# Designs tried in a protein design chat: miniprotein binders against q9h3h3. Part 134

Target 1, 235 residues: q9h3h3
Amino acid sequence: EDGFTAEHLAAEAMAADMDPWLVFDARTTPATELDAWLAKYPPSQVTRYGDPGSPNSEPVGWIAVYGQGYSPNSGDVQGLQAAWEALQTSGRPITPGTLRQLAITHHVLSGKWLMHLAPGFKLDHAWAGIARAVVEGQLQVAKVSPRAKEGGRQVICVYTDDFTDRLGVLEADSAIRAAGIKCLLTYKPDVYTYLGIYRANRWHLCPTLYESRFQLGGSARGSRVLDRANNVELT
Key: E = the ipSAE of ESMFold2; O = the ipSAE of OpenDDE; V2 = 0.75 times the mean of E and O plus 0.25 times the DockQ between their complexes.

## First folded at step 9 (miniprotein)

Design QB32
Fold by ESMFold2-Fast, scan of step 9:
Structure QB32 (fold): chain B 235 residues (1-235), chain A 105 residues (1-105)
Amino acid sequence: as target 1 above (235 residues)
Amino acid sequence: TEDEVRKLFEKLIKLFERAMKRVEELLKKAEEAAKNGDTETAELYLEEAKYLAIKARIIIYILKELAEETGNEEFKRMAEEAKRIIEEAEKRLKEVEEKVKEARS
């Protein structure tokens, strides 16, 4: 991303969070209804601010699918933000390890795999695969952005409960790949989002912990997952 | 560019103002629900208010970084004013939360 693109995307995401969401909630809706819901609300056709010619006439911030066992737990985000203010005024070094400890202390552990796709069949197909994996229990929760008025790529976010649990993060990657996704994936802990940390920050922190690239290898198809902070291949 | 940064800053300020207005509305609804003995509804309004306060604080962090990165004194002053507003809103949120807990007893 160039210049202030990350900040613009953050502003758009916050505006989207405050607008209504279209949700398929598998906790209260039978799985048999999913295919009809996906056909009614393909993300390439759902418009951000509404259009009589689209599936929605009113603004939509996000299109989301909640798994049957989904139980949201954001932790103590207010305590995290207070501790962050105290840390900045203390003069103590701000490092990935320090932020990790703040996240653990305040139980702010969730994170997400991100993928960016252009509007069209590939996006809709990818979202349908992710949504089915969520409803079938291979993933916990996911959301996708609607189509912007100006065009541009849309984002699919696939959440995991604990960014410090490498096995869980890798299992989510495997489930995404099993759903037929072949594009680049990056993983960001929500702690960085809640603290407003993006690329080109003052502390030179990389908020993206993992990167997943699709590839063929040996006797099996799969992905290569890199731990960006430690420069270690996990798969 | 400076124009692009100014538009972004203005957009963030408007989002902040929208969040602060909604927080105030939700806190009033939480107090009314608690006064009427409906502590379950009061807790739902409180959780919405907390969510918006969290988002507003993120906006403050971004505003602060943009002000520092550009060195623009007007941006720095606006970010400082927004910080004072969120701190007052967070204080009120905490007071309403304690009232809801008292009503639940």
Scores: ipSAE 0.673, ipTM 0.845, lowest interface PAE 1.3, mean pLDDT 88

Design QB33 (at its last look DockQ between E and O 0.80; V2 from the best seeds 0.83)
Fold by OpenDDE base, look of step 10:
Structure QB33 (fold): chain B 235 residues (1-235), chain A 105 residues (1-105)
Amino acid sequence: as target 1 above (235 residues)
Amino acid sequence: TEDEVRKLFEKLIKLFERAMKRVEELLKKAEEAAKNGDTETAEKYLEEAKWLAIKARIIIYILKELAEETGNEEFKRMAEEAKRIIEEAEKRLKEVEEKVKEARS
């Protein structure tokens, strides 16, 4: 992905974050209503700006599902950003280890598995599988981007509470694979997002910590997970 | 292409401006709610303003990166201006937070 493509996607995500979300909250809504909600708001048909004939008349930034155990704790993101600015001013070397330490210090530990899918039945099916996994407690929270006017791929984000918890990250990958998703997954800590670190940044920091490739047969997890920082397979 | 970078930069600036406008509106509403003794509503607006300020900073980080990558002096100036704007807004946000705390107390 061209460095500029990542920045374009970031800008679109930021714009989407400012618009209303369609949310299914399993903490307040019975799980039995999920299928009706999924049928009402299929991601391939929900439009970013509420186009005529779409299920939504108003702009939608994201479609999200919150699990029973979901807690919106993002840590001290303001403190993180302040520390980041101070670090840049200090002229000290900035490494992946530096960012990890900043994240730990400020309790900004969330991360997400990302998948990009073309609009259509496969996307809606993948989303339905993820949404069920969230409602069933296999995953905590997920969101999907609505359909853009220009088309293009939609993104599903599946969050984990702690990117430093390797086991938790791998468990989420397994749950995604169990939902029938076979595409490439990339895992990104939110700390990189909060600091505006994308591909091709001046510090040569890779915001993708893990890559998951589907494996036909053999692995109990149905995927091979690569640690990109160390170029080591974890599974 | 240079044109694509420019378009992205302009888009980010527009998003920043929209975010900052909303921050100002929310801070005003928070202050008004605090003055009226509605601390719960004030806190709600303040929290929303904080999140928008965080997003505004993310935009500035991207703007700075683009400015440095391109070496465009206009982009550098615009990114610096955006930084000043967010710093002023964050100062105001702290002031409003203190007022809300005082009203609670």
Scores: ipSAE 0.839, ipTM 0.924, lowest interface PAE 0.5, mean pLDDT 92
Fold by ESMFold2-Fast, scan of step 9:
Structure QB33 (fold): chain B 235 residues (1-235), chain A 105 residues (1-105)
Amino acid sequence: as target 1 above (235 residues)
Amino acid sequence: TEDEVRKLFEKLIKLFERAMKRVEELLKKAEEAAKNGDTETAEKYLEEAKWLAIKARIIIYILKELAEETGNEEFKRMAEEAKRIIEEAEKRLKEVEEKVKEARS
C-alpha cells in the first residue's frame, strides 16, 4: 500500500530483535508485580536507544510479557527457508496454499495480531490491558515496540501458536477485544515474515490473512473478522 | 524515489553487515565455550547465531526483490555478494555446530 513502508518497518523490527528486551516473565515473577512493572515501563516513555529522561538508560528493542505457560517453539525456520529457495527453483506455482503446507511441514506455525497506535495514554492503556490478559492466561505472549527517537506509531504484537488453528486465532481476537482494545487489528503468520514477504505481491501472496474491526450495535459487542484472501466474514 | 530505494537498500546492507559480524563473534564464543566443556553456553551462542543467519536470509530476500523491482544492476550485484557472504557464514555455523556436538559427546 505504501512505498516501501513495510520494508522499512521490517528492517526496524529486525534491528530491535538484536537489542535487549524488557520482559515481564509470569513463569518466574508473581502476577501481583505486573501493575508496578507497567507503571515503571509504559511503552510511550521507554525510548528505543535510551535517554536520561526515560525509564531506560540503554537501548531497548522490545517490551514483552510472557504468560505462565509460555513455551517458545519457532519450528524449523532454517528448513523452511531452504525449502522456499528450492520451491522457487522447482517451477511449482507459488500460492498461499503452498506456503501454508511449507509452514506445516517445518512446524513454523506461529502468527500474530498487530495493532498500531500513536505514543500516549491510549497506547499505554491498550498495552496494560494486553499485558494483564497475558498474565491472567487469556493470551500467551505479547510485545510492544518502544518509542522511536523521531516519534511515529508503535506496534503491539499478540502471538498465537498456530495460524492454521482458526478458532485459536479468533479466540485471541476475542481476548484482545475483552481487554478494551477497539482499534483495527491485522493478523500475520510468521512464515511470511521469515520468507521476506511484508506486503501483497503480484503472485497473490498477501502476508495479512485476517482483519478485525471493533463492532458495536444495540447492546451487542464484539468484533467483525474478515478473511482477506477469500473475502469471507468469519464473525 | 530511486534515492529513497537506494537509502533503504543501504540501510538493509548495513543491518546485514551488523548481523554477519555478530554471527562471527558468536561462533568464536561458541567454539571457546565448547573447548572448555561448557556445551550449554555454546549451544546458546549457536542458537543466537542461527537466528541472526535467519534474519540475514530475510534481508537478502528483501534486497533481491528491491533489485528486481528497480532493475538496478548495482543493487543486483550487491544482493548477490550478500548471498555469497551468508553462504560462507552458514558453512562456518555448521562447522562450529559439529564441534559443539562433538564436545557434547
Scores: ipSAE 0.800, ipTM 0.900, lowest interface PAE 0.6, mean pLDDT 88
Fold by ESMFold2, look of step 10:
Structure QB33 (fold): chain B 235 residues (1-235), chain A 105 residues (1-105)
Amino acid sequence: as target 1 above (235 residues)
Amino acid sequence: TEDEVRKLFEKLIKLFERAMKRVEELLKKAEEAAKNGDTETAEKYLEEAKWLAIKARIIIYILKELAEETGNEEFKRMAEEAKRIIEEAEKRLKEVEEKVKEARS
């Protein structure tokens, strides 16, 4: 491992953010067109830069699906960033409670469940299930990374509106599991992303708020969800 | 290693430069759209520019942490210059936003 994995991933994600996205937007596109779109653009075959033989001829940063009720509300991110900078010059201690309060004060409450899967049928099937859940209204918005030249696992991000709303986060976890997904899920509030805070940071903050593990023979939810901040099982 | 950190830092600087070039283009387009009375289009350009400025600040936060971790003086100077550039761009973004707001009325 090179010790800068998080920073490299952040750089790649920001580069992807700035490239074109392939979007199925249920707010403007009939749900009956989803299956054809999924068949045309499986994430294991959509390449980051438009390789020969790909369904895409141009670069793709992300493949995304927006639900019928998706209404973006990112909050006051610029105010969040300004307050963060002021806090750092103040000399006051920075704790997980500090980050939570900044997020609440500036209404930057969104977060996402993440899963990592190798390219292939399992990834494409998982994405199709998530995309259908979004269009059907069980989830609000999701995205998946395209196939990278260097290979490796791809990421599916499933967003929620409010990381402080445990019920909403758990409902999203349940909807993901109902789509047949059994891998580890981690939940990260967007506040950490907007402040450039990743795993190896000088404040020893943990950007992962929740972990979800599929439970064999388990509850109707199908998972065990751990609150990493308080080391408490939610399910 | 030093070589790995330098490559990452240079990659982030290029990404910052790409973002800032696009912000400048968007601000010019927003001003032109507002001058022509198309405030809806001007607001769309402004919204994109605001998000690019947010991303540019994230890049600066990462650059500053890399500079601090390594103690590299060249990295520190480059991160401070990037901060000066984004602060100037954000000031201009506010000015264009006010022009678009005036054109709406």
Scores: ipSAE 0.837, ipTM 0.919, lowest interface PAE 0.6, mean pLDDT 89
ESMFold2 (binder alone), look of step 10: mean pLDDT 85; pTM 0.817

Design QB34
Fold by ESMFold2-Fast, scan of step 9:
Structure QB34 (fold): chain B 235 residues (1-235), chain A 105 residues (1-105)
Amino acid sequence: as target 1 above (235 residues)
Amino acid sequence: TEDEVRKLFEKLIKLFERAMKRVEELLKKAEEAAKNGDTETAEKYLEEAKFLAIKARIIIYILKELAEETGNEEFKRMAEEAKRIIEEAEKRLKEVEEKVKEARS
């Protein structure tokens, strides 16, 4: 029972992007205030549209933490979208390689590791670990969805600045694992999000580039990372 | 089902319309800030309007794929109308951006 679940989730994420965010910004806020902020806004208790009984009475789209060195760079997304429309009318093959080249040309390079967890202690604990890693400088920026009225799983997004930099993507995975995260992680370049590609599409593109599974092992690497398109292990 | 897709399509159109209304509001605020010499505030409004326009384009991409997948002529017409609206809004955004640039000297 698919029922266009990916498109519904995309619509929800789009609406969330347009609503106010709760942000801990380490560039302007002392790191000593983080623990109190995390206690005030646990993601399992922050409601999407507000409730007098929750920490928020007004709508919240995302709960985010910005690192001290965070410098947002979305690239030329408008140029990317224009080029995408031109590509569709050109008759050129639309492949992962073609999209990668469009992303590079327009400097739309960011991507994110995604994890989905049910509302509760496990989610709040995972988010707190990620938030501390961001404020301490091991990760650059992260956000988590608030609790939906329908319940369901919430998503934590941990961003990297360049999806073509494999080492950087793997370093972020390692930092997430070092924060105590053991659940399945998937990695999605933002170029797919900006082009409205979430899963099923006429070009048969897979918007998720990497998958990370936790495993016991050495100090340097705590996970197996798979290139999903090529079915090749990178670790 | 087609009924489920129609509900999703209507949800996306409503979100698109909300974004377009906010873009127009932000562009008016940017023009007013620029007119008063507050170019920093004008740039902030323009940045917000640009991100909303980007998200509106994403909605149109999803609408176009849903229309193509279903073969529904009504959906195709609605997606094409949304495309015309965003193109007009993007033109106005560029006009306001030039006014802000001029006010910045």
Scores: ipSAE 0.781, ipTM 0.887, lowest interface PAE 0.8, mean pLDDT 88

Design QB35
Fold by ESMFold2-Fast, scan of step 9:
Structure QB35 (fold): chain B 235 residues (1-235), chain A 105 residues (1-105)
Amino acid sequence: as target 1 above (235 residues)
Amino acid sequence: TEDEVRKLFEKLIKLFERAMKRVEELLKKAEEAAKNGDTETAEKYLEEAKRLAIKARIIIYILKELAEETGNEEFKRMAEEAKRIIEEAEKRLKEVEEKVKEARS
């Protein structure tokens, strides 16, 4: 089957990071301008490499919304990568606990909730809800991929500052659900991304830490969050 | 399939080469800005170069895993060459960073 889909998606995401972004920055732009910006740049219509018939004629890597309090904190990624190489050379066991400790030591703590949606109204509606939550201060920052040349699903990424802060991760999930999102969500710490660890890896590490499923009428919370590594449901 | 893995490997190498070319361009711009006393602009170029170097290192990690998984000797050689290139770029980045710090003193 498609054994390397995760690696292909990682390559595409890295290429997108290197191209220009369309950004609504609530730190410098009035919140009243958001609705017009969302109408101008619906992610189902913004093309990855530009098209005179789309909202953009030039390449767009990501469409992003920065919250009023957004302050990028990537930590010491270079130190993390150096320590990772030293760890591999040392022959010491590589486990989820070892990577967690490496991330803490180098302050590489950010992570993100991911959702994958087909191009169309549902994607655009979901993104608009997330963007409004960011501008209103319920979420910190989010981005969505533009439409690829071949088509296929697009991804919305909703970032949190600290993947070790379980309450903060769960609060972000609640805010996503309050914005009307009902699809499956998965949470990935950025430390795995910076170390090139995806679905299939030699150390049997699971880069997805949490999974969130929408629940109707069974819970006051509106979702069930599973700790994938331990198979424990969080409440 | 092996053909799909080869296409992925080639895609990653192309992306790596694009990143390394951009890093060199940014480091030259940072040096020029620092030489002219524009340390703020020099810092912006330097930070962009650092972000690209981080991405390039991620590509190296993926290339190494693909080379190990396939056992392909050509892939292993290409991954080792890319590792050499990134190590040289990281040394140059550190040199430019020190020049920017000096200019800001």
Scores: ipSAE 0.775, ipTM 0.885, lowest interface PAE 0.8, mean pLDDT 88

Design QB36
Fold by ESMFold2-Fast, scan of step 9:
Structure QB36 (fold): chain B 235 residues (1-235), chain A 105 residues (1-105)
Amino acid sequence: as target 1 above (235 residues)
Amino acid sequence: TEDEVRKLFEKLIKLFERAMKRVEELLKKAEEAAKNGDTETAEKYLEEAKHLAIKARIIIYILKELAEETGNEEFKRMAEEAKRIIEEAEKRLKEVEEKVKEARS
């Protein structure tokens, strides 16, 4: 029913990855400069292709903030992809457990919490909160899409190092909530992205591992986190 | 709809072609840097080429799933041609990687 929305978003994300990024890098830039940078580049106004009147004159793929301790490690993605193709041609069973094992073997462990927001004040406010949490050390790294030519919702991605580390994934959710974010969050391991798995497929793989919903009314964490694969509440 | 899928397929093919062109440009720059003794710059170009090859493989995986889901034989043939192109590019990437290693030694 979704009309290939996930694949369209994947294509747009890959195109964005290939274009220049606007980056606030806390490893080399003083934290005191963050507020001015956020005011200069609000994601609701930064346009994908540098439209007249926007803060950018050149195309921007992503707007990102790197924390002080950020050390990019995607693992052996090439080895992962080769092993995936070999597994498919072998005819052996492909399950969520098989993908998890493949990811562990090739050290492709990163994943991300995703939130989708309409362009405007709430998006800019949410991004500012996330960016400050990254610079303050409560989150490691995050990025947000610029305003698309045809409009539509923008996405904020908050990365964690290891999707198999459930406590680490939950700590990131807690930090996002502490930053004032109340919208729906979904968590996707990067292994699914690297293997081109964006929808339910013949192997019945669900690319979204966790879901977080804000709970008004006094849950201790401020959110309910569900393991979607096992239908188990983690909080 | 098949028209919607065709538009998506064509968009993915154009992205794939852009990635493959950039990979070749980066590999030539890596080779030139290595020949000039600038192994640090050569390694940076090589890593960028590897990242683009990874994304090109993702595009092929999506193309194959779309072809399988629609049963469209034309899409299947286009996906297989793209796979042939990336496999050749990956062989060239390995050759350049070895040249960069040799220049370091």
Scores: ipSAE 0.736, ipTM 0.863, lowest interface PAE 1.0, mean pLDDT 88

Design QB37
Fold by ESMFold2-Fast, scan of step 9:
Structure QB37 (fold): chain B 235 residues (1-235), chain A 105 residues (1-105)
Amino acid sequence: as target 1 above (235 residues)
Amino acid sequence: TEDEVRKLFEKLIKLFERAMKRVEELLKKAEEAAKNGDTETAEKYLEEARYLAIKARIIIYILKELAEETGNEEFKRMAEEAKRIIEEAEKRLKEVEEKVKEARS
């Protein structure tokens, strides 16, 4: 299945970014209203382009929940992109370490845990758990894709502020697991997204930094987290 | 296949064109807002235009890698043409940013 799936997904995600979002903003909306909002807008029923039979009549790009303390910081993405072009033409080696340094220099540090689920009860249940964790302050911000016209899996993205802060990334994984999520999770820094790197490439840059698998142990707690870049077990 | 890549290329070009058209609209609105002394609204239009320019750059990066991977010269020309368009739009964005800054002062 080398049908450029990653590039098609990237194109769909960028189109969704440009369309209106349905947002529960805990900075301005009481937490007590979340359950009603989740019932009104289950992601398996919200349609990408609007439908008389769905909760939305107008296009929806993303369904998002912002935590009470959420304060977005994208860094200097334009500076990052300019520096990336300069690096490519400089003849200097391009490595994971070099890209990491560009991200740090331009403060483009955010990243996200991703999970892909088929439309249905399990997706809606997983999203509700994540949304509650965000509103309760265990996670900062999350979004989920609406149902595509052609169907297919939907994605839940759970963001962290700094992909270089390993402890922060692992704490987000723990909070996702505590919310009852047991499916495979992958972690991607936004720096790769801003540079158009969605799969393995000629520079051997892997956009997926971490992989989390649910592991039963003792009281069915925890996860095995792998550092994909260095092939090292972290937990 | 080249047919499969061509469909993806066309999809990305249409998304790029949508973003560029919106950038032009936003920059024109930012200039008018600044001219009328509404610098807060002008800054919001600039923020949206900057966001779209970033997305357009991502599209260019994907187009360039697809063209390189396939070795298709037509795709390379299309990607290079799109790159010229975004560079001109970014230049105009900086010019409007400067006008808004001057109107704020």
Scores: ipSAE 0.784, ipTM 0.890, lowest interface PAE 0.8, mean pLDDT 88

Design QB38
Fold by ESMFold2-Fast, scan of step 9:
Structure QB38 (fold): chain B 235 residues (1-235), chain A 105 residues (1-105)
Amino acid sequence: as target 1 above (235 residues)
Amino acid sequence: TEDEVRKLFEKLIKLFERAMKRVEELLKKAEEAAKNGDTETAEKYLEEAQYLAIKARIIIYILKELAEETGNEEFKRMAEEAKRIIEEAEKRLKEVEEKVKEARS
């Protein structure tokens, strides 16, 4: 897109990963406390670097909700990165299939549905719906970016355990739609993120595997999901 | 533009340096905790260091692709220097990981 936007967003996301997070952890916190927590930390008002006038005076990288059954498993990311370096040096073909195989071998399987929304009530309402779905067990884990100093859209990320499990990815989409989300969603496996692939590149790898579009009175799931790589409708 | 790419490259190098400095701090803390028999704390510092090293490696991959796309020899040189730094840090991380494992039992 314009002027390396994907790389700039990747840099901001990595910086955010390294800063403190505001977390509602349903594994240790009663579900009854969620509404108060959401009211205290609406993502449109939480500032990236802190502000006396916002809910936070210190930097916040991400606002996250962990589900009751959430068990982080990033796999062997270090082994994945080592294997990626070896593959590049080997001269062997690098294809979506090759990268998928690397991810499976090193158990780096997580991925996420992404949605981008402008700061405001609509963002806060969407995040609240997602957070409730996580705490109620329909989704496993989610995070949302705080308000950037320069403004611009904020991102909600809804994670799934295994990007190779198509049914699981589609079930997460259904749960997002059931939470009242109607905007465009895109799905990205974390393996691409760990390898620094944020857009189409010289190996013709597309980090976005799926797109979900809301459809009134359409499919039973409330959306149409497209497999971006194969240009095939899944729903 | 090349000016936009330079700004992005400098931003990524700054992030990389921040991550590498934090990794070294965490590895020293992990060694100290392991030496004092506090293996639980040592594992937490080690896990944090590993996480940051992963992020630093991602930065290297982005720097490398930006250098390739621009054909800028200065950017290529900077990316290669950063790669050498992360490789050295990863060796130190492996050494500390082994010390923590030994102290664990």
Scores: ipSAE 0.753, ipTM 0.870, lowest interface PAE 0.9, mean pLDDT 88

Design QB39
Fold by ESMFold2-Fast, scan of step 9:
Structure QB39 (fold): chain B 235 residues (1-235), chain A 105 residues (1-105)
Amino acid sequence: as target 1 above (235 residues)
Amino acid sequence: TEDEVRKLFEKLIKLFERAMKRVEELLKKAEEAAKNGDTETAEKYLEEALYLAIKARIIIYILKELAEETGNEEFKRMAEEAKRIIEEAEKRLKEVEEKVKEARS
């Protein structure tokens, strides 16, 4: 068993980022074409490195859908990384509050809800629901991993612009639940990703800021959302 | 274990080398596009190079933490060498960025 699972997954995600993506871009493609695109490229059948028997013959890193109003803004990531280097070189204390302040100062505010599903009909159905929510404007952008060679779980990532905007984070959670997804969701600010922080470390920096759990019957929002950093229920 | 960390370190170094090779190719293409007055294409290559440089920095951060955690001096040397490589690439990126700005003028 691998004791460094988070780092191996991070390496694989970075490799995927560098390979070609299959993208449905609603900014340039009519919404009416989405259903045909989803039928052509179900995530459970698209293979990571290509296969003549799959929809793709060439490597695919990610399958993504961009909303009509999507305008990517990663902030000043270069400035963030320079400031992080300066802090590490200085030997000054690094805390969750310090990292949050660096993110705000450099406008590196995006984050994502993550869900992990086994390859199959449920994954493809969940992705179709998310993709339709993006094209309809309820979500801004999402991506899903292709099927790995070993057939492990695949990940759907649903992005929001600002991890400090709790209402926006909760609205995205609600849209995900409306798509029929009932598994545990975790929310990670991209600032942690840009600084190479994929698990809790010596500075007590945890990359997971929010968790969402599906509620069976009777909850007002269909889910219970916890702010992990402050141990506060948001719903 | 240290054997698990060695495999991870090797994987990360290979990914870093892949990113750095692509950055060099993109910066050369950006310079050529700028020379030909195609500043829009040059900007796109520059943006892709910056994206990869950011990823390379992330890899170095992970390598540094692994070297620190294991106390392995060879890993530390390799992480320091990777840092020298990215710093030179970032200097080159800034030079090409300036050439693209001048070509727009």
Scores: ipSAE 0.769, ipTM 0.879, lowest interface PAE 0.8, mean pLDDT 88

Design QB4
Fold by ESMFold2-Fast, scan of step 9:
Structure QB4 (fold): chain B 235 residues (1-235), chain A 105 residues (1-105)
Amino acid sequence: as target 1 above (235 residues)
Amino acid sequence: TEDEVRKLFEKLIKLFERAMKRVEELLKKAEEAAKNGDTETAEKYLEEAKYLAILARLIIYILKELAEETGNEEFKRMAEEAKRIIEEAEKRLKEVEEKVKEARS
């Protein structure tokens, strides 16, 4: 494929994971401190590699908020990766169904709603809404990227426990909309991330399972959700 | 371009080396914490090391994909060397994991 953009994005994401994170952890920090923390670290101003003119002088990979009940469970990712390598060498077809089965077998079930916004007030406002929903218990955990050196769009990731639990995925979408978010959302299971499968992959797989579009007063839940795999509207 | 692919490959190798160095540092810290009876700290270091090993394995998948797509024999050799390194690190990780489990009991 042309340009290897998916591989570049994966490299940047892995580098961010390895750098320090700014975390508001509601499991150990009172909810009353959230507003001050959000004012101190607006994502449009926090720089990826640090800057004397920004809130951070040192590199920051991610800005995250953990809910009170958040208990990370990534499953057996090492076993998943071993099985993935075996699958590739076996010559068997690589399909969404085989990846789903690998994910279930190794309990790698988490996924995330993604939204991409330009740096500025709208991004900071959206992140504040998501962060409050996490601390108040409507969402479990979320993170947002800092401002990149090139100044491109930033991403907010809102995680759910089980990508095979359609109702749970839809409940997270509803909570995101209730927080005032109106932009396009897409849902990606973490199994695709851990296996290096991004938009432009050699197996021509679409790693995005759901798409959510804001509906102004039209639907009961505030959005129209499409199941990309089955081409069926869920709302 | 071939130049852009080479830069990406080199970036991934450097990221892999960074991860492997950090894994070794974390495993030494985990062993020391376990020897001192601080199993909670040892488990935190071990969990971080496991995550970095996961990222390192992911880097190898991308390196292998780039080598296969380009047909570049140098890239293939470098990817195979990285695979050897991660397999050794994963073995070391299992040894430390077992020590931490024993210290917990």
Scores: ipSAE 0.664, ipTM 0.852, lowest interface PAE 1.3, mean pLDDT 87

